# VHH binders against Tensin homolog (tns-1), part 13

Target 1, 170 residues: Tensin homolog (tns-1), of Caenorhabditis elegans (h2l045r38to207)
Amino acid sequence: MKDRKEGVQVEYITSRLIVLSCTSETSERKFVESLLKASQQIQNAHNKHIRVWNVSQRRHDISSSLDAIPFGWPSETAPSLEKLCTICKNLDQWMLEHPLNIAVIFCKGGLERCAIVVNAFMRFNAISATDDSVDDRFSMQRFSERFLGPDGPPSYKRYLGYFSSLLSGR
Short names: E, the ipSAE of ESMFold2; O, the ipSAE of OpenDDE; V2, 0.75 times the mean of E and O plus 0.25 times the DockQ between their complexes.

## First folded at step 8 (VHH; framework vhh_podentamig1)

Design z1 (from x1 with N32Y; at its last look DockQ between E and O 0.01; V2 from the best seeds 0.00; counts 0 for: pae E 9.1 > 2, placed apart)
Fold by ESMFold2, look of step 8:
Structure z1 (fold): chain B 170 residues (1-170), chain A 118 residues (1-118)
Amino acid sequence: as target 1 above (170 residues)
Amino acid sequence: EVQLVESGGGLVQPGRSLTLSCAASGFTFSIYAYGWYRQAPGKQRELVAAITSGSTLYADSVKGRFTISRDNAKNSIYLQMNSLRPEDTALYYCAAYDEWGRSYSDYWGQGTQVTVSS
C-alpha cells in the first residue's frame, strides 16, 4: 500500500509559512481542481491575511486564482542572488506588517524551488533566543533538507552559503 | 518598439480549419512565452492556448482540435484550429509575457476576427 500524492498539497512549515506544491506528474485537471481547493482551505483558515509568491512558471488562467506574485525561475537552475534577497525581504516585510500575516510559497513542479526559498529565508531571519524562533528555524531546516540535504546537489549548498555571506556582509 | 500582429482570421464554415499567425517584433522573441486568447461579444477574454519554453497548455474546450506552435527563426506563433464550431467565433488575440517575472508588462496584439457560420 503506497500513496503517491497527486494534486496540490498544503504544508505548514511554520505557523506563518506555508508551501503549496504539486509534482510534475499531476494532470492538468487534477491540478486545477486541487489548486482551487487548497486556495479555499488556506483562505478559510487565515482569511485575507495571505500573500502568495509563485516561484515556478507563470500560468495565466490557473495562477490568477491565487493572485500570486510572479517570482519564479526555471527548474534545476539557481535564482539570481538579487531575486533571492528580494523575496526574503518581501516575506519578512509582509510578516512584520501584521502578526496574522501568512506567507505562502507556491511551486508547480516539485519542492526544489520551495526548499531553496525556505532555506534562504531561514538564513535571512535573525536567530532569536525565544523558544518560538528556535522551533521555526528547526522546522524550516527539516523541510529544506528533504531536498537540499547532504545528498542534494552540491551547487545549491555552495549557492546558499554564498547568499548567507552576502547577507552578513562578510 | 514591441509589436504583435495577428493575421489569418476570417469567415469559415463549421467543421473546417483555419490557421492564425502572430508576428512578433521589437524584442527578443525566444525569451518570452506566448498565448492565444479569444473574446466573444459580451463575454470575458479567455485563454485558448499558451506555449512556453518547455510546454503547451490548452483550454479544455479546444483540446484535441487546436494546436499552438512557434517558429523562432520567423519570430512567429501559430494557432492551427481544426473542427471549428460556431462557439469558436471570437476576436483572437496574441499575447507575449515573461514567464519568470523579469518584465512588468505583458504585450497584446490588436486581434484577428474568426467567424464560424454556415
Scores: ipSAE 0.011, ipTM 0.339, lowest interface PAE 9.1, mean pLDDT 79
Fold by OpenDDE, look of step 8:
Structure z1 (fold): chain B 170 residues (1-170), chain A 118 residues (1-118)
Amino acid sequence: as target 1 above (170 residues)
Amino acid sequence: EVQLVESGGGLVQPGRSLTLSCAASGFTFSIYAYGWYRQAPGKQRELVAAITSGSTLYADSVKGRFTISRDNAKNSIYLQMNSLRPEDTALYYCAAYDEWGRSYSDYWGQGTQVTVSS
């Protein structure tokens, strides 16, 4: 994402799935400032139908602004398969509770961890969803492949393969 | 100026095949993914097939019958439609997406009409 602006960016993967992230080069001041703005933007748009999953390290100082569920893991590593399954189930449950509910995946320091979750959720939906939109799958596929595709880290692709095997019972 | 031009549509009987083509031009950067959409009268536009750098996706209604492919040298994508059905009747459009996830579906061409009828 060479054209990403400095600060936290809001990206709609689907109409109900949002990714919040910023580059590792973003200053702490700019991060906090832009996070508040992004939070306000999403709040204004979706009111009380927002839930945030933090897949980066915990930040207790900004927790009040996002009220994010802590599911973080260190950068450059893969989450446990158990954690990934839990995230997918939580996302699905929230989305099913109300048609206006939106899910926000937040990560400070890049989009790779977000891409892992989005790809996993795509794979999860392929198995569990009775009426899965091909548009949403396509959007999730495009986003995940931006970071985990042919030019992405091979280790991530292998890992997600294992995840798919787990989901399918193989 | 970005342009997407669809072609290859026509009137065919059920069970026949058609190949649609989309020629893309005017982009100043690489296109990451393409998609084929269709819209029947009185119905919403729907994604039929899509192709990314590493994968293909299909609507359930066309799986096993339609195949999307691309030719980067020609900046073109194709939709091979086999075993056509009356319910496949629609205006078919091409869409392009960049590596940053931006959709260029707002640069619709005129589309190509596919009519399947006995």
Scores: ipSAE 0.264, ipTM 0.680, lowest interface PAE 1.9, mean pLDDT 87
ESMFold2 (binder alone), look of step 8: mean pLDDT 80; pTM 0.801

Design z2 (from x1 with I31S N32Y; at its last look DockQ between E and O 0.02; V2 from the best seeds 0.00; counts 0 for: pae E 14.0 > 2, placed apart)
Fold by ESMFold2, look of step 8:
Structure z2 (fold): chain B 170 residues (1-170), chain A 118 residues (1-118)
Amino acid sequence: as target 1 above (170 residues)
Amino acid sequence: EVQLVESGGGLVQPGRSLTLSCAASGFTFSSYAYGWYRQAPGKQRELVAAITSGSTLYADSVKGRFTISRDNAKNSIYLQMNSLRPEDTALYYCAAYDEWGRSYSDYWGQGTQVTVSS
């Protein structure tokens, strides 16, 4: 049987990149309670230097707990390449605006969509003018490979290869 | 032209029921999520209930008393309000939004007043 953690989990991928997620099986009550706790944790740690991108279904009923930019798409589908390019540009611009700025990728419904964005951002950084540390690239790769590694969905790996090809002329 | 029109508000006694309606036009009805919001005097607008492609959501203060529903054939959204309390007095708004965040723009109706008083 799977080891199940219920509620919103906070994971630092790099010192400046956080994944905030919960599983689809999380009850609405537990989701709301744990989201408040997680939001307080990251606000206390990083104050006004956080920006959150929601890659899942938009929820207006939680706006007081978590103010998130909506960039979601349905689970088990791929986002448009335009959407991935846009979120990567926005993440890069946020990171360049101030050295203390922290990006948060939020998903209600598992890690799939978060892993896609983190992998895409890793590929974006490889070709951008922004200096990128080896440690940060390794951390992003390690996180994304938990879902997109050898046993991961082959279609997403091919999709992210297409994304890299699109970026090469940028 | 995108349009949301609320109706069904009025003055009612505590413990009574009202049904609010919201007629939607000017866009593909099934492509959007919908919500009922309310604003009491001196307070910020708050979500009361929402209906998405896969679920409904309710504010804690109205759970068990209010029910949101929709009728795709009539392009309409409803809020059934039972066991009304004076605290439910507010201007009630219907809203439509893209649940997948392709735009921050929401569409709003003009509002319908609900007043609960003896």
Scores: ipSAE 0.012, ipTM 0.423, lowest interface PAE 8.2, mean pLDDT 82
Fold by OpenDDE, look of step 8:
Structure z2 (fold): chain B 170 residues (1-170), chain A 118 residues (1-118)
Amino acid sequence: as target 1 above (170 residues)
Amino acid sequence: EVQLVESGGGLVQPGRSLTLSCAASGFTFSSYAYGWYRQAPGKQRELVAAITSGSTLYADSVKGRFTISRDNAKNSIYLQMNSLRPEDTALYYCAAYDEWGRSYSDYWGQGTQVTVSS
């Protein structure tokens, strides 16, 4: 089994979708240091084809360094359906602009919010994409279930259900 | 020591059915997600079907024809293949993924050959 290390971790959900996050127990010093390292790693790998979406609370210091788009919401709360739709559309648009473009979902304080976004994006792609890779869907499904599970937090499950209904026109 | 052993392949005529089996050992079976892959000669390996704790996924080319399932008591994954086509001819592999996303696809078994021909 793979234990999560202290500090910001880089995880490739798909070849073009990256999650960047750290646990709430990570010290501020370690967070900043490891964020810089992770950022450098991603930049070295993908150069100018990187866009970052921050789904945690806004931080001006890290936002400037990562040039992250602020889409955050408080921990232990559910995002609005509108916000999820907007994030999904933004992700999709970025991915379609260039085949080398990489999307980074950033969250300080855990992976649950990232899992919500990844799950929503998976649902979005299932409806909008004409040529969905089953590999990517499988990866996104595994990641989302890791944190949301089939019996995940009720609030998350409800909102994702509502989101799915919204996408289907129900 | 993780092991995945595929079986059930064979030579069949178009329109026929086969059931592939994957016997898993060396890890906590119920905690993992699984996938069936296939590789035809001269083609890249592709995911055919996958099963997680709460969902099943299929490649477009096999939707409606193939069904993936699991039996936790037998530590096994299955692929029911109906309405087989010549283009389904390939070597089929089973893969496992743990709750942390670790893939055991680097430890491929020998696979099981499926040949669909008239």
Scores: ipSAE 0.678, ipTM 0.872, lowest interface PAE 0.8, mean pLDDT 89
ESMFold2 (binder alone), look of step 8: mean pLDDT 80; pTM 0.799
ESMFold2, look of step 9: ipSAE 0.005; ipTM 0.209
ESMFold2 (binder alone), look of step 9: mean pLDDT 80; pTM 0.803
OpenDDE, look of step 9: ipSAE 0.136; ipTM 0.610

Design z3 (at its last look DockQ between E and O 0.01; V2 from the best seeds 0.00; counts 0 for: pae O 10.6 > 2, placed apart)
Fold by ESMFold2, look of step 8:
Structure z3 (fold): chain B 170 residues (1-170), chain A 116 residues (1-116)
Amino acid sequence: as target 1 above (170 residues)
Amino acid sequence: EVQLVESGGGLVQPGRSLTLSCAASGFTFSINAYGWYRQAPGKQRELVAAITSGSTLYADSVKGRFTISRDNAKNSIYLQMNSLRPEDTALYYCAAYDEWGSYDYWGQGTQVTVSS
């Protein structure tokens, strides 16, 4: 993998799905400075059409700067299947509520947890009769495969397979 | 030098088939995904079909008519276009994406014209 810039980075996965993340090596000072800048950037672009889910450790500075919904789990562990199902439903419902609505997935400590959520959302969309464009699905798939491709952790791939079974086998 | 070269375009009658090829060369890194895009005069470029390590994707307008495939040994991808319609007339571009998502690479395009 390539080295990332230190600090909170804003990445549009699709026109309506943003990943907001920083590496685990980011200093606390740089994190706070860059979090404020990233918050201003997304508020200036999207204003009231933003909803943020924090999939990392709950922190007051994240709550204050982003008004993020706490939805995290410990790094390098698997989330519950119910948690994945819930966030996928929330993302879908938020985007359905208004065409300008933007979902933001925030993670302090790398992109891996964000990639799990994006992968789960792709699988959720494949089952539901969603209106996602093929370009958006391609973008999400490329992002997900950076972390969960053929050389990705087998345990996460098996886990996401169980998630797909839950969605379709019910 | 990184290069994507499309070929196989041409003038064809409605209902006929055409196969596009895209050869990739000059990459010093792994290519993780390819896409075929098209742009008709006065329209925005749109994704037609894509292939990743794990799946294929198709625009609704071409599902069941077009098939994307890849040959990793040749660093090439193909687009089989069946049952062509005048609406498929466009300049078709190949795009390649590195494993890190740092860069999009694009060819110069090959023209497909469906007319009688």
Scores: ipSAE 0.260, ipTM 0.719, lowest interface PAE 4.4, mean pLDDT 82
Fold by OpenDDE, look of step 8:
Structure z3 (fold): chain B 170 residues (1-170), chain A 116 residues (1-116)
Amino acid sequence: as target 1 above (170 residues)
Amino acid sequence: EVQLVESGGGLVQPGRSLTLSCAASGFTFSINAYGWYRQAPGKQRELVAAITSGSTLYADSVKGRFTISRDNAKNSIYLQMNSLRPEDTALYYCAAYDEWGSYDYWGQGTQVTVSS
């Protein structure tokens, strides 16, 4: 995480799942500037087939630039299981509406919250989705482990375990 | 204690219009984003439309047919549904979230049935 460039960065997790994030050290000026650039980049690439989920604090400039759906929670905390489930379902629904649709997870202040969502979505797809893309699953797992660790912090590990149990009806 | 109450659902024929309303009360936090979701039998809950701090989002399946709007004076949001289809049949939920994007406030839902 220390090696990330200042400003909003675009990272493709899969061909249809991308993450936008900005480090907490990024100045407000740089954030706004890079946000506009990132917005233009993904818009030019995918046009109307983009939908953004903001998992950080709601901001007007984020909403206006990306039409981001606010699903944020404070850093260093776990989201509610209901929120996480809702995000996964919304991601899945969007991806199923059109094959060209791309989902964007946005977070101002690091990639940990994005990693939580990506990991949850991976678990969600394992039981709900018909897509058997091994490469996509591997990419999502690699990304989540990159920022959460192989097992994740104890609190997140337990939380994601509970999430999996919820998905399985246990 | 935030509460959301939906209304306006019912049985309609295909091609007809329907307007759903959602009234919010008991605001503890600043609520500045709203959305409509729906869940059909045997299907997952899905986003239909949302207002996000000045912008609007629509599911592709309803784009051009549905319109979401808000009346701040009445603490209410609306979903105008035109050109209704049988596949629009579902329980429709109103949702609200605070400045952190906590989608923790849900209504009980209003049933929309489109059938000839």
Scores: ipSAE 0.000, ipTM 0.217, lowest interface PAE 10.6, mean pLDDT 84
ESMFold2 (binder alone), look of step 8: mean pLDDT 81; pTM 0.809

Design z4 (from x1 with S103T S105T; at its last look DockQ between E and O 0.02; V2 from the best seeds 0.00; counts 0 for: pae E 13.2 > 2, unsure alone 62.8 < 65, placed apart)
Fold by ESMFold2, look of step 8:
Structure z4 (fold): chain B 170 residues (1-170), chain A 118 residues (1-118)
Amino acid sequence: as target 1 above (170 residues)
Amino acid sequence: EVQLVESGGGLVQPGRSLTLSCAASGFTFSINAYGWYRQAPGKQRELVAAITSGSTLYADSVKGRFTISRDNAKNSIYLQMNSLRPEDTALYYCAAYDEWGRTYTDYWGQGTQVTVSS
């Protein structure tokens, strides 16, 4: 279920996890203008405690505006298990480094790739020896279910099940 | 009876290579993924590598040195271990996963011992 608005949208999934996204229908001018606004918004709110992972196609303007780590894969495909494990470890390490640290997942071209990463991170947290917040897990579940629930692609559900089982040895 | 049989272990010097094999039999479900695990004396069992139909996963400690592969015709998986280090010394086990990511871990056979000694 796409909620379509023009330009880059900022959504807090948890108090420490943000999704930045826009649809492919957003014009290039609107994209650049709204990206600059979103960048300023998150920098004003969180200052030096921001780290951004771009899970879509790399762009020069993303690097100049968000200083995003390129971590993308083609739309409508699954990432490698190695890539998914790596981004979850990176998110976890960033969160542990400082209590004010905020992770941002950015995707130009819809929310589906962001939902895959958020769902994977939820599963990663459930396996950790340190319990995560019940509210945070619920928020990540609600977000990912917009795109990976009963209406989501079945192959992603199985893929994320393999990811969870392999990490736990179950 | 579900059975996973590991083989190919041995004693090798640091920097050498080994190939481990795992033959699967007796499963009543479709095997969609396999994993290799290892357990050193006094340590917890840890995931080393995993393979699905389209993706692989490696522990950071073995990335670039180990390669997992599968042969569906033989119902087997392999672990190619290059540039072996003393820290890789462990008993190595394999596991199989069904299409929903559940594993059969009730039976951990003998495993295959890998010893890397200088």
Scores: ipSAE 0.005, ipTM 0.255, lowest interface PAE 13.2, mean pLDDT 77
Fold by OpenDDE, look of step 8:
Structure z4 (fold): chain B 170 residues (1-170), chain A 118 residues (1-118)
Amino acid sequence: as target 1 above (170 residues)
Amino acid sequence: EVQLVESGGGLVQPGRSLTLSCAASGFTFSINAYGWYRQAPGKQRELVAAITSGSTLYADSVKGRFTISRDNAKNSIYLQMNSLRPEDTALYYCAAYDEWGRTYTDYWGQGTQVTVSS
């Protein structure tokens, strides 16, 4: 089985949805160096069709280098339902603007926050999308369960339930 | 050496049922997910059903008719296909995914042919 390497890692959840993150044990030096490399890799691959959402705490230096949209919240906490809904709508709008557009979810300090966003986006697409790819849904489901668990922590499970209720108008 | 071996296909009339099996070897079976794909002549390969550690997913075209399951003791996954239709005719493949999202689709089996015809 594949092990996660030290430093910022690039992971394609779908062909158009990328997660960019590193573990909390990564040194600041290694983080910066690997972030630059990862950024260059994504830029080379997708050129002008990249938009980055930062779901970790705001860092001006990183945000400037990636031109990331600040949507961060503290680790081990849940974002507001409003924020999560806004992120999902922004992602969807960007994806619909051009077929080559790529969305990057960036988080320093682990993948849990990314998993929350990916799970929410999956739920969002299930309601809003008329022609969803089962492959994409499956990929997002696998990623979210990898970090949130099949049943997720009780708090996360409840939270995502609330989000689903919000989306459905309940 | 990773191997996925499909079986259970055949020729059936519309409305009948088939159960496909996939035997996995060459890796730890307790991975996060498995899937069934199919490819009809002249069409692209498509995911039909998938199973994770806690969930199942289905293509809209097979919802309510197909059921995917797994047996860890046998290192196998299954696809129960009910109410078969001519449009279900295809070569069916299974796929495996590890906890890091790595797929074993480079190790496709020969597939199992399902033909639905009156």
Scores: ipSAE 0.065, ipTM 0.565, lowest interface PAE 2.6, mean pLDDT 85
ESMFold2 (binder alone), look of step 8: mean pLDDT 77; pTM 0.772

Design z5 (at its last look DockQ between E and O 0.67; V2 from the best seeds 0.00; counts 0 for: pae E 5.5 > 2, unsure alone 62.6 < 65)
Fold by ESMFold2, look of step 8:
Structure z5 (fold): chain B 170 residues (1-170), chain A 119 residues (1-119)
Amino acid sequence: as target 1 above (170 residues)
Amino acid sequence: EVQLVESGGGLVQPGRSLTLSCAASGFTFSINAYGWYRQAPGKQRELVAAITSGSTLYADSVKGRFTISRDNAKNSIYLQMNSLRPEDTALYYCAAYDSEWGDYRSDYWGQGTQVTVSS
């Protein structure tokens, strides 16, 4: 996995999907400062059309700064397939509700959990989404390959393959 | 000098085949993904096929007819287009993506190669 700069980083995966992340090595001071800056950046760009899912451990500062929905699971473990299906449906429903709506996936503690969710959503869009864009799926694939590429953990690749199978055989 | 150079376009009858090529040169960073896009007159540019280090993606309109492949040693990609239809008429562009870019706004484009399918 490629190392990230210290502090909360903002990445647009598609025009409507943002990842906010920081490494576990980020100091508490830098985390708080950069979280506030990142929050302001996305609020300024997208106003009230933002919904944030926190896929890491719940914290008061994350909840208050981002109004984040707690949807996390322990680092370096796999979420349930039901949890992945639920977040993908929530992302899809949010985006369908209004064309300006932006989904944000937040994780403190690296990119692993964000990559899993983004990859799952890419697979969801290919199979189940009401509005499908192959360009958006390509963008999500490129992001997720930073963690889940050919040299990534084979167990996660098999797990996400099973997720796709579940979606197609629902 | 950063360049993406497409070739292989032309005028062809329906049902025939063409192979497009795209060569990348002058990049100071790793290329982890390539895409073929097309733009027909009066329409928006659309992704036709894409290839990453681990996967390929295709637009529904070309699945089963088009095949993307890459040669990493030459920083090149190819688009084999079979069973061409008048609807495939477009200017075809190659795009390349930095392996370190997470933001979807970061990409490089060629000048395009024209494919015209008419009976």
Scores: ipSAE 0.200, ipTM 0.645, lowest interface PAE 5.5, mean pLDDT 82
Fold by OpenDDE, look of step 8:
Parts: structure tokens; sequence; C-alpha cells
Structure z5 (fold): chain B 170 residues (1-170), chain A 119 residues (1-119)
């Protein structure tokens, strides 16, 4: 695997879904500096069409810099099914409001929590009445499997199974 | 230097089968994801089938007819196309995605292989 660069990284999962994250090894100084840069980068690219969901611990600098919506849960744990459902609905609603709207999932300290959200959103879209792109599903699946696939935590796979059951009414 | 080379295209009658091949080089084959796209004249490029580390995806229009597979030993992916229809006529592209880091919007493309389904 490639070495991840220090600092907040911008990753486009789809044309309209972005993940911002940094490794747990990133210093506070580098985090703050790179957070500002990443924020500026996505704002320049997408202007007023950006909304950010923070799935890590709530922090004032994250909230102020990105106007991030707090949806965080502790690392190495699963969110409540209710929370996960809520974030999926919020993402969907935002995407439907305007075709240029971009959704950003932010997490300080790894990509696992982002992967959970992206995978859930993929599952959510699969049962929704909206005709989503096969390309988008492919990209979301690639990203989620990078962290939750064959080498991912089994507990996460089970949890996402429960989520799918919930969505399907089982 | 990433390279993707498609082969196996041609002219076939409706209902016939065709197998496309894509040989990949220049990167670690086993850790990446792959897809087949197609572009018909006057239409946008569309994903036909994709294969990740753990699963496959298909466009609704080809489900049950097309099968994507990979051979890590040969650094190749394949598209088995059964029950071909005239609407399947298009230039078919092989694509590779770096699944480690970066922009998932970016992929590597081959030059394409022409598939024509006609009576």
Amino acid sequence: as target 1 above (170 residues)
Amino acid sequence: EVQLVESGGGLVQPGRSLTLSCAASGFTFSINAYGWYRQAPGKQRELVAAITSGSTLYADSVKGRFTISRDNAKNSIYLQMNSLRPEDTALYYCAAYDSEWGDYRSDYWGQGTQVTVSS
C-alpha cells in the first residue's frame, strides 16, 4: 500500500462525494495547517455548494473552518443505526437539492469511519427510488472495501449487514 | 507507465456471444479495481461492469448477460458477453482504478475495442 501523506488529504470518491481525513500520526500543528488548506481547496472548487459532515470528534476549529455538521462517534466503534440512517438521508437530501452540491465526509484520525458512511450510503442508494450512477456505486464500493473489505474488521461487516436489514425492513 | 490493451471485439449477429480481454501492465494488478465501459456513437460513455477486491457490479442493461472476471496471474480482466443485442454496439474500454489512495474519479484507460452487433 502507498504511504499516506501527513496532514488532511482530499479524496474524491465520486464527482460529488469527497472524503477529508488525516492519519492519527499527524501532529496538531500540521493538522491545523492542512485543514485550512484543504478547506480552501474545496471551497475554491465548489463554492457555496459544499456541505461537510464530521464523523470524528467535535472540534471548534473543524466546525468553524468547514461549517461541519457534527455526526461523530468514537473511533473503532460503530455508530448507532439511527445515526447512520440519518446521515444517509441528509446526504441524499443535499445531493437532490442541487446538481452542483457536493457532500464532504470529514474524519480526523483515519478513514474507517468514512468508509462506514460511504458504504452505508451506497446501500441506501441501492434501495432508493433515485437512479444513481453505476460509476458512483463502483467508486463507493472500491473505497469502502479498501477499509471494510477482505482485510477490514469483521465487526463492521456484520454491522453493515444489520444496516442493510434495517433498510429492507427485515 | 500504466498500459491497458483491449482485444476480442468484432462483428457478431444478435444472440451470439463474445469475450473481451484486457491486459494490464505498469502497476500492481491485484490491489486495483477494474471496469469495462462502452461508448456508442452520439452517446456518453457508460460503465458496463466492474470488479473490485470483493465483488462485481453490472449495469442493469447487461445484468444476466455479461460477466466480468479477472485473472491475477495473467494481469488480465475479461468481459463475457452473451445474448448480444444491437444496442450493445459500441466501443468498449477497459479501465483500471488505483484503490490505494487518491482521486477515485481518475482511472486508466485502454484504446478500446469495437463491438458491433448486427444482422
Scores: ipSAE 0.106, ipTM 0.615, lowest interface PAE 2.5, mean pLDDT 87
ESMFold2 (binder alone), look of step 8: mean pLDDT 78; pTM 0.788

